VHH binders against q9y6x5. Designs and how they scored, part 208

Target 1, 379 residues: q9y6x5
Amino acid sequence: LPPKLLLVSFDGFRADYLKNYEFPHLQNFIKEGVLVEHVKNVFITKTFPNHYSIVTGLYEESHGIVANSMYDAVTKKHFSDSNDKDPFWWNEAVPIWVTNQLQENRSSAAAMWPGTDVPIHDTISSYFMNYNSSVSFEERLNNITMWLNNSNPPVTFATLYWEEPDASGHKYGPEDKENMSRVLKKIDDLIGDLVQRLKMLGLWENLNVIITSDHGMTQCSQDRLINLDSCIDHSYYTLIDLSPVAAILPKINRTEVYNKLKNCSPHMNVYLKEDIPNRFYYQHNDRIQPIILVADEGWTIVLNESSQKLGDHGYDNSLPSMHPFLAAHGPAFHKGYKHSTINIVDIYPMMCHILGLKPHPNNGTFGHTKCLLVDQWCI
Short names: E, the ipSAE of ESMFold2; O, the ipSAE of OpenDDE; V2, 0.75 times the mean of E and O plus 0.25 times the DockQ between their complexes.

## First folded at step 10 (VHH)

Design uc50 (framework vhh_8dlx_2)
Fold by ESMFold2-Fast, scan of step 10:
Structure uc50 (fold): chain B 379 residues (1-379), chain A 121 residues (1-121)
Amino acid sequence: as target 1 above (379 residues)
Amino acid sequence: EVQLVESGGGVVQPGRSLRLSCAASGFTFSRYAMHWVRQAPGKGLEWIGNIYHSGSTYYNPSLKSLVTISRDDSTNTLYLQMNSLRAEDTAIYYCAREYWGEARTSFFDYWGKGTLVTVSS
C-alpha cells in the first residue's frame, strides 16, 4: 500500500508557546513521535509565503509568493487574501500535491491550505475545499478523513489548515497569558479531536501526520510605531505592503524616494532591492518592489494612525519569536526523538522522501531531517 | 479614529437599481483597498467585491454582472451600484477596509455597522 501523509498547519503557532503553556494532547502526540523545537522560516515571515515554502521547499524569491499583498506592475494584477485564486501568482513553483498527482497514480486532498483551491500548472488538488473561514475545524477534519479513507486513486497526501492561534495572537498579543492560555487550550483540544478521529477510523497507525506552522508572533505596542507619513509624502510612491515589511513602488526617481526614507527611523531598515541582505534570500523576483522597509521586532509601520495590532509577524526570520515548531507521528518517524532546529524549506524534501516522490529542485537539505526518520541512518 | 458609515439602504422593488455609499474618515482613504460584504437573514457573510487603491476591481463571480464598485477619493466615499435587484439580495450591506499584509485571520481591520436593503414587492 502506498505511504500516506497528512500535513496540518495551525497558523501563527510560536515555538516557545510549547514551553510556556500546557498541551496534554500535543505532548502525547510528541511522546510517541518526534519534535523539532524550532523551524527557521523564510523571509518575510508571513502566512502565504511560508505556507507555499513548506509545500515547495523554495525561498519566496523562487516560488513567487513573496508577501500576503503583492502587485505586478506589468499586468496591473493585485494579490491579497480576498484575491488569491489567479494561477499567475502560484505558477512559479510546483507544490507537492501537484507532484503527488503527476508522478504516481495518486490523489491529493486539501482542507484550506493556501494554494490548494487554485489550479497550478493546470493541476488542482484532487479533493479540496474552497477557502471559507467560517468552516469549522471539525468539518475540515471530516472531509479530509473521508477522502483519506474512501478515494480511488488513493489519497496519499492531505493538508489541513486552521487560522488559530494567529487571529488571537494579533488581537491579544503573545504576552497576554490569560487570553492566549484559553486559545492554546482550544487548539490542544482540536489536536485531541484529530488523533481521536484518526484512531476511530483505523487510520492512526498507518498514517504519517505532521503538525507545524508558518510563523510565530511578537508583542506590539502603541509605543512602538513608525509613522511612514512623517518620512515621506504619499504622493511620491505607491504602497504595495505596509507592516512590518513595507513594499514601496516609487512614482518619482527611486534614489529620491530612498533618500527621503533612509534616515527616517532608528527602528526601521531601508533597502534598495539590490541591497537587501543575502541571508534573507529575498531579492530575485519581479514581485519584490524597488524599495523595502524592514521594521525592528515589535515595531509597527503605520500611516498617520494608531494600530489595533497587539501582536504581529513578518519580521526578520532569525528572530526566535518568528519561529514555529514541527511535531510528527507515524510509521516514517522515530518515537520520542527531539531535534533542535530545521529550516522550513527542509520539510518539502522530507515529505517527498516519505511519499516516494522525486522532488523538484529546491532549497531544502534532506540531511537536516534524517534523524527524524526510521529508514535513515542518524549518527 | 477610523470610521466607516454605510448609507443608501431601504426598501426597493424587484428589478430596480440601488446605489449604496460608504463614508470613510480618520485615515487616508485613497491608500486602502475597500470591500463590500453582505449578510442575508439567517445566512453567513457573502463577499461582494473590492476595489484597490489603483482602481482595479474584483468581484464575486456569482455577482459580477449585477454589481459595480467604485470610489471617489476626493470625498473619501466608496460606492456599490446594484442592478436588477432580486428578493435574495435582501441583506445587511457592510463596507470594510482591507488589512495591510494580513491573510486568513485578519483581512478586514475596520467595518461599518451596515445598512439594510430589503427587496420586496
Scores: ipSAE 0.642, ipTM 0.840, lowest interface PAE 1.4, mean pLDDT 93

Design uc51 (framework vhh_8dlx_2)
Fold by ESMFold2-Fast, scan of step 10:
Structure uc51 (fold): chain B 379 residues (1-379), chain A 121 residues (1-121)
Amino acid sequence: as target 1 above (379 residues)
Amino acid sequence: EVQLVESGGGVVQPGRSLRLSCAASGFTFSRYAMHWVRQAPGKGLEWIGNIYHSGSTYYNPSLKSLVTISRDDSTNTLYLQMNSLRAEDTAIYYCARNYWGEARTSFFDYWGKGTLVTVSS
């Protein structure tokens, strides 16, 4: 009957953490599965954009979640973490749980993955939890495993999201070895709990499990600030997003705003929308503002004040510090295989293949993930 | 430096209305989206709604027409109007400043100390 897949995200899990800290439970998971050492995420390297790219296989300009803070000039609507439930923002793409429910008369289950508590194209995940950060990993896991075992039509696609190590990465910075060691050890214990729960319930041998993340983390400092108010008076523009990618909506002539910004800091690149580098795939969407500012790694754009963040993300997606990893285990995956890199948009067509779904048009390349799969010949 | 100070709480009879205020200082208030959040005894944080610098408002659908959020940028003040108060509205009410471009880990960078609203006879 239909194969099953559980997709797990630990927000902000930088790939290089695997080399600098010990993960006994994750390492046991990997030895009988596969590891992709680096996943090249999409620009901008933020939570909502990359989580939606994982489940749609699309660049941000194509799926429409172009930042965690957005403004649509046509409809005059605003988007942020607090008001993310308007389907308008999510309707430019079809995420995998929607395809799963509509193509095969199957159910989907979700514990907190971005977008899963929103009806997208009039379809909401069959089982879901409204986002609430205070809900424990254990409660999320209990719900997901209950739904995987007790559903009709059967749950074939399930998602599980956890906020760490991103919250601690922002608070302490990735270079705080003492605090990050504690946080990452706790995450490894949660992975151990996940595997043990799946084994106890008889799910482990027949369930495909992917553990991944949306982005990494880089060290920030009070010595690396760009004061936007020293570049341009706030009366000339409306600020849509701030750091490390500022989204500028001019109130005057666009060229005049650009000229005031373009030479303000050696640690910030200023782009007119049409001049944004093609390699970012961040241009062809009305939600991308007329002027975009991109801070250099570790630099924070501020409004005449200090920053609370010791770590941040959102930077250039070519930076290894911005990359997560991907580990997977299950009947679809080889055992003990290590792969160097894939693109985050490649995850979607791979998951569609595992589930037997026809993917919507996407920016991923199935060939990039073939070597991970037992039913594929990679060379 | 950055400071948010809530006021207007107290003991209120069921069915009555109450208006809370939040005085902001130490930053350019007009540039930030502002939020109201509450925490009832023994419960987690419940988001009430927000108001953008443009004046656009968004609300928790569960609270519907019970609440109205407004702002006065000339006095750096945020308001929460509550109508038809019930016992379940008993909570500490917090004013919070939007954390620019963050999602899931924290979307508020500064909070007030809160003001207690007790709905009781």
Scores: ipSAE 0.598, ipTM 0.814, lowest interface PAE 1.7, mean pLDDT 93

Design uc52 (framework vhh_8dlx_2; at its last look DockQ between E and O 0.78; V2 from the best seeds 0.72)
Fold by ESMFold2-Fast, scan of step 10:
Structure uc52 (fold): chain B 379 residues (1-379), chain A 121 residues (1-121)
Amino acid sequence: as target 1 above (379 residues)
Amino acid sequence: EVQLVESGGGVVQPGRSLRLSCAASGFTFSRYAMHWVRQAPGKGLEWIGNIYHSGSTYYNPSLKSLVTISRDDSTNTLYLQMNSLRAEDTAIYYCARHYWGEARTSFFDYWGKGTLVTVSS
């Protein structure tokens, strides 16, 4: 029978939460599976970019979802959460569900993973739910398990997305132990529900399940604000994205805008596009603006007003606070194995291997994940 | 203090047109995308559309032929023009300020109290 894979994302699940809170259901999952303690995500460490990197194996400059807010100067199109269904934004890469449907003549199923309700290269997930934050985890799980059991051609790749703990991480901050403990306990209970449902339906022993996330979370404060309006008048530029990575489109000479910004705050790095550090892999795409501002961890860029966020992400991808984890269980995975670190782009070629798919060219390295897999030599 | 105040609602006969306004204060209006959202009695929130600082507009495909969104940055005012009003357009209409760069947790950071539009004969 063909291998099956369920990919689950809990948005904003910082790796360090595993060491500071109790997760009895997740710990039982890991005991009979694998744990990667840190996943080094792509820059910028935001939701849409990293979710698309997981399913394409590409850096943001290569897959084209370079931020949660984007602007294309040629077409004058804007991208944001409210207008994210234009295929134009997603067509610079081929996500794994498209490859699954086209190479193997199999079905894919999706409960709200970013991009799955968009036709990409004229191919949409075989079964999907249009994004709606009000839909419960239980309803998403019910649909996914129904599609995994009752589809022809068979569903071999399924995705499940949940907004927490990101929403609460922003609202309370990751250092609010009382509120975060409550939120993370609820997530652990949802993991318990997931495993129970798969066992009751006879799926558990033959299904590969990956639980991961797109990024972490860091504590913010009203004491750590960078007021962009104190640096430069808004008449000199168009703002495309704000915080913690500001995307600046100059209305005057680029060098003049750069000179007004470069020494404004000790807690913000200012880059001309060509000077963006090579390690970010954030340079070779027209959607990356001519000047990029990168705030230091825990600092918020504002427009002459306070910020209500007590937690945020988007910061430098070398920061441990920005890293999620990866846990997996199933016939493809070793039992009781712990691994320290992989790159988020490595998940895609690993998933292609599990499903028997030929990966599209990508930035991942299969060798980084081979020690997780039973059919591979770990050297 | 950020404030958004909707006006222009009321009782309107079917087939008529209506223009709603939203007066913004307490922030640099010209820098933000702005949204219109509505809630019909007993239903959830329905996104109508938005307008970016550039003037580019995006609409709910179900409503695009019936509405036009515009802005006047000199007066800090957002507009919603509605044509060929039907009984099903009866709702509270809200303007909302775009939440910058955050996905999947909140699309708006501030909104007004709303203005009621009732379409009846």
Scores: ipSAE 0.705, ipTM 0.869, lowest interface PAE 1.4, mean pLDDT 93
Fold by OpenDDE, look of step 11:
Structure uc52 (fold): chain B 379 residues (1-379), chain A 121 residues (1-121)
Amino acid sequence: as target 1 above (379 residues)
Amino acid sequence: EVQLVESGGGVVQPGRSLRLSCAASGFTFSRYAMHWVRQAPGKGLEWIGNIYHSGSTYYNPSLKSLVTISRDDSTNTLYLQMNSLRAEDTAIYYCARHYWGEARTSFFDYWGKGTLVTVSS
């Protein structure tokens, strides 16, 4: 039987939640599989970019989804959560479900994973759900498992996406133990439901399952604000993205805009595009604006009339608070093995290996995940 | 204080046109993208479309042929022109201010109270 892989994302599941909260179902999942304790995600540490990095193995500058809000100066197009279905934004890379589906006797399925309801390179998943936040996890799970079990050609790669604990992290802040305990309990229960469903359908032993996330969450505060309106007049620039990484499109001379912002706050770094640190791999794309502002951890870039969340993400990808985890189970994976850290782009070549797919050029390193796989020699 | 106030709703016959307005106050209107959403009785929220500060517009594909969104920054007003109204267009219509940054959670930070549009013979 051809290998099958289900990729599951719980948005905004910070890695250290596993240490600070109880997850009986997830721990059981891990016990029978593998755990990567920390996954270094890509900069910026946002939902759309990182989810696309997982399935392409590319840094954001390479796959072209460089933020949740984007603007292309050439085409004058905008990208946002409410406007994410233009293939223009996605076609700079080939996600794994497309690669998989182009193989013989294989199909892909998706439940609301970013980019899956868009034809990319004129290919859309054979089975997919249009994004709708009102659809329950149960319904998404039911569809995914039905497709995995009954499709012809068989579904060999599937994705499942869930919005928590990200939404709650934003609302309550990650340091709210009472509320986050409740939220994370629900997440663990959903994992229990997932495992139970797979067992009931006879998929558990043969299906490879990866449970991961795109980013973590850091605590924000009203005492840690950077007000751009105090530093520069709004008429001098267009704001493409705001916090914690602001994307600035100058309406006047770029240097003048830069000079007005460079000393705005000691808790914010201001970069011309060409001066963005190399370690971010966030420079070589036209969709990156001429100036970016990067707030320190826990600081929020605001406007005079902007709202604020108690938790946020998008910060420096070297920060532990931004890091998710990865757990996996199935015939391709060891049992009871724990690994310290990988890069999020490393997931792609691993998934390609599991599925027997030739990977597109990517930034991942297969060697980083070898120890997770039963068919690989681990030094 | 940020405030959005929808107006122009009412009872209309099928096939008619209606223009809704959203009056914005308490913020620099011209800096923000704005959205229209609606909620029919017993149904969830449906995104209609948006207009960016640049004037660029995007629409729900299911509604694109029937709606036009515009804005007047000099009067801080957002508009929704609806044509060829049907019974299915009966809903409370809301304007909302765009907020940057987060996907799949909240890309709106402020909402109006809504205006009711009833399409009936």
Scores: ipSAE 0.798, ipTM 0.907, lowest interface PAE 0.7, mean pLDDT 95
Fold by ESMFold2, look of step 13:
Structure uc52 (fold): chain B 379 residues (1-379), chain A 121 residues (1-121)
Amino acid sequence: as target 1 above (379 residues)
Amino acid sequence: EVQLVESGGGVVQPGRSLRLSCAASGFTFSRYAMHWVRQAPGKGLEWIGNIYHSGSTYYNPSLKSLVTISRDDSTNTLYLQMNSLRAEDTAIYYCARHYWGEARTSFFDYWGKGTLVTVSS
């Protein structure tokens, strides 16, 4: 009897791709549901942090996944995509699939969403796939739909993750219309396949589906490089994360390292941790390093080398180029409604409402998403 | 220019051990995490493990008891020790340099050309 929800992420899907490229299948999805044109994500605008913010409703400083590369000085533990399964990193928050499957007569399923193959608070998603980028979208979708249709207790919350258009956005840059048109057409075809599969299995009318993303993408250039090795001897610090938000762990006096960096480039802001702008909500966690460097949009921090990326993300979350979109369809959602913006942390309390779950303390505002929902007064 | 050169491959009998080396040049080796990856004939890439600049190591759980990764920053050399070799360990073994800060994209920005290990007589 409980309502069901499928949360889908296409990584790196910049909001204005919807205006600049053709998406017949996604546009049909939107026409029959709702659209949020810009989702203001969390700083830093990276994959692991923003995917965890969606499912916890928390800023990065509160959920503890503060970057794609992290170091914890107390435990001396390292985190990266190749080494992301230690629950230590994820245990500062409770993601929605854990809360969901701890309810009586409920389970959760996951196809590759960051963190779903980790036993967070000793609880791993009821059905999951270990992350493997070689697994096709079709296989991920087949597993998710099988679990939604055939599980006891029923799967009421499911996630599905796909690496594009992020991978191609890094490779080509968002301004490469020829290559990005090809990539985005393929994404739209996958959305068409998703909707068709749900219809053929009898799920389409009674399943709530959210299609969203974690961040956008901005154009980079070999003409916009910031060479740290020209400004500071590499022996004075340990580099935890590089670009576009570098995480600097000083090996010598922190003020001395700051002073060597502060005038390195006019296209980079250098922050002592306590001076990080409050609007970032990116200060109160031990995993945030003592000094961060924030490159201007389209600039790349390098170590005396060229950059292999033509597109990147991670920049200031006020930048429209960093914003994804959100589209949704299902019995909980209006049809044909368009909303200008929400915060990415607002998605969590909305999902909890749809599923009838009590949200954990979070940074989202349910009122921001009420107008998307048929059971709410839009005031 | 960043260069990674694997060596120490060859034919070995089942049950024996083998140590592979990766010579690094063109970058400050001591500041980077380094990885070993392998590819068996007709199969996809399999991550073996890594070692951070701190000396911390992480391994593919299926291989953890069979392999040891080490580094010598004075010679810019990465090592893979493999024990109790089996026929399924036949593969091309690559060393790779860690890529900072990305997720669900490439873990590595530079790769060696690989060294072939064949476990048989």
Scores: ipSAE 0.658, ipTM 0.861, lowest interface PAE 1.6, mean pLDDT 93
ESMFold2, look of step 11: ipSAE 0.611; ipTM 0.844
ESMFold2 (binder alone), look of step 11: mean pLDDT 85; pTM 0.852
ESMFold2 (binder alone), look of step 13: mean pLDDT 85; pTM 0.855
OpenDDE, look of step 13: ipSAE 0.732; ipTM 0.879

Design uc53 (framework vhh_8dlx_2)
Fold by ESMFold2-Fast, scan of step 10:
Structure uc53 (fold): chain B 379 residues (1-379), chain A 121 residues (1-121)
Amino acid sequence: as target 1 above (379 residues)
Amino acid sequence: EVQLVESGGGVVQPGRSLRLSCAASGFTFSRYAMHWVRQAPGKGLEWIGNIYHSGSTYYNPSLKSLVTISRDDSTNTLYLQMNSLRAEDTAIYYCARYYWGEARTSFFDYWGKGTLVTVSS
């Protein structure tokens, strides 16, 4: 009866992996659905910020999850993936599962999408799993499909999150074809399992499914390090985040810290908060620190040591290596349609349209996604 | 060269307490958040807790009343105090250095080799 949507994220799935590796199951999904070849994510190109942008349609400065590591100087609270459950951090926006539950008296279900195990504006996903990286994809899928079929009020919005290929992208780097081929084949098999499970349960023909990601991955190297300790003594500042975007909280005069950092490396840009480029939409939030350092693609900021990361993300969102893709299938979507690019903030108003929800004010543009939808006129 | 070396494991009777240590070298220990993670036989990794460079601690809620994490920056040592040990606490215990800006991955940039704790009578 009501339209249903399952939103699936494979963390760190760089768009051009689709061109460089074989994905028979994903290609079958796309053949009967739609593909957006590149999704331009928000800056900074990190996991928590972009996952929250997908479900709110907002830039990071607006939704408040501005990094994976944050500090609030007024409350003296820290945020990271080990302490991400304080509603304080998530309350600057209203994610789609909250809107879904409040507007239509419908249920939401979540298998570990960032923020879904947190009460936001006193509303938590109707069904959810507390984050635990040890839980298999199959167990997450079993719970989601059970909730989609056996809930009152009905589950109309469901999310499913998986940590790969991000973990392996960091460990091996995206240029390690042998290891990445193995990892990406496993992901394609999981997509096959997902489709087969939905078909077996009679959900496939009437469920809208979106498969997307939060960011890409770029190759790093021991030959591309920026030693922050060669630029400035650590006694002059508190470090809030390091690489590839360093967040600096000065302990002395801000201008003095800025002067010690500027021109230290040709491979990073140093910005006072008010000088951060407008195109990043990364300025108007108290959680953005007074000085931000932005490393060039493939460069790692370190503290007088080497780095074991062979791949990383967080870089400039104009970089194609930072872009994920979006594939979708279901009654709302055309079959066999390819689209070049959308902004990641455009996903939210599209999902609201599919579910019949009134979107909260957002930074997305519905016109950018209308060509994907059967009920829309594409000019 | 970054190294993390756990110690203090062994066979412990149920109900007893045990303190594990992790000796860090090759980096400025006081500037990093440090984690304890365990893996029971045939199971996945289970996060125990962490301690930030500021001294702030965060714990797995299921373990919070049973464990305490502390650090001594003067000796570059991380500690895990465990109380009221049960058979289910049998695991290899790892200390790990959290690299800045990571989320939702099991990749820490440096791990110790682990120390085995066996809770048995």
Scores: ipSAE 0.473, ipTM 0.732, lowest interface PAE 1.8, mean pLDDT 92

Design uc54 (framework vhh_8dlx_2)
Fold by ESMFold2-Fast, scan of step 10:
Structure uc54 (fold): chain B 379 residues (1-379), chain A 121 residues (1-121)
Amino acid sequence: as target 1 above (379 residues)
Amino acid sequence: EVQLVESGGGVVQPGRSLRLSCAASGFTFSRYAMHWVRQAPGKGLEWIGNIYHSGSTYYNPSLKSLVTISRDDSTNTLYLQMNSLRAEDTAIYYCARGYWGEARTSFFDYWGKGTLVTVSS
């Protein structure tokens, strides 16, 4: 029987939540599996970019999903969040479900992972759900498990995406212990439901399961706002993305726009595209705008208005608050092994190894994840 | 100040159509995803659908054949067209703003006060 993998994402699950809250179901999962305490995500630390990095092993400048809101200067196309019907945005990389379907006589299944409802290089996930936020976790799980058991050719790679704790992290902020405790307990219950469902269907013992996330969350405040309208008049530029990374397309001379912005706030770094720090790997793509503003952790860029956001992400990927975790269980993984840190781009070559797929060229390093795997030497 | 003001609610007979409006002010409307959400008496919130900056719409599958969401960026107005109204459509209807560049969330940073729709003979 070919190896099978289910990749689960809980959006915005900050790594240190594991230390500050109780997760009995997740702890049982980890006890018989592996835990990576921190996953260093790619910049910018946003949903669509990092979800696509997980399944391609590429930095954002290489896979082309450089933000949740984008403008492509060559084609003059605009993208906002889930403009899911235009494959143009996704075609700069080959995600693992496409590779899975093309290299072997195998199927892929998807419950709402970003990109899975789009034909990429003329290949769409064999089974998928069109994105709809109102569809319950249980319905997503029911479809995935049905497809894992009732498909020909067999589903060997499946994905499951859930919007929490990101939505509540934004609403309450990660420092609201009462509300976050309630939200995270519900997520732990969903993990319990997932494990129980897989056991009842006879899938648990032979299925590799990865539980991870795209980014973390940091506390914001009405006391930490950067009013962009006090820095520069809106007639001088087109705003492509706002906060905490603003993407600026100048309508006048680029240097003049840069000079108006560069010293406006001590809590914001202003970069010409070519001056963006090399460590971000966020420069070599037409969808990265001529001027990028990066707010300091916990600061929100606004347009002469208040923000009700008490938590946010998108900040510098070196910040521990932006890091998710990775937990895994199954025949490919050690039991009770704890690892400190991997890069989010390392997940892709590890998954290719588990599935027996030849990875496309990528930015991940297989050596970083070897210690998690039973068929590799690393003690 | 960010403000969302719903209008167009009222008493409607079963089988009729109704169009709700949401007037937005205090922000750059054209760059935000906008949502419609309703709450029937004694029940929880039910997401109706959204419309992205691009004009792309997504609907609750239970409601897709009965509703249409549209926007007019020149007048900062969001619309909800409802057809073939039934007693179970009786609810307070809210418009809500999604985050800038982040419509893929169940949290909305600003809500209107709502408009009541009562479907009754």
Scores: ipSAE 0.330, ipTM 0.679, lowest interface PAE 3.2, mean pLDDT 90

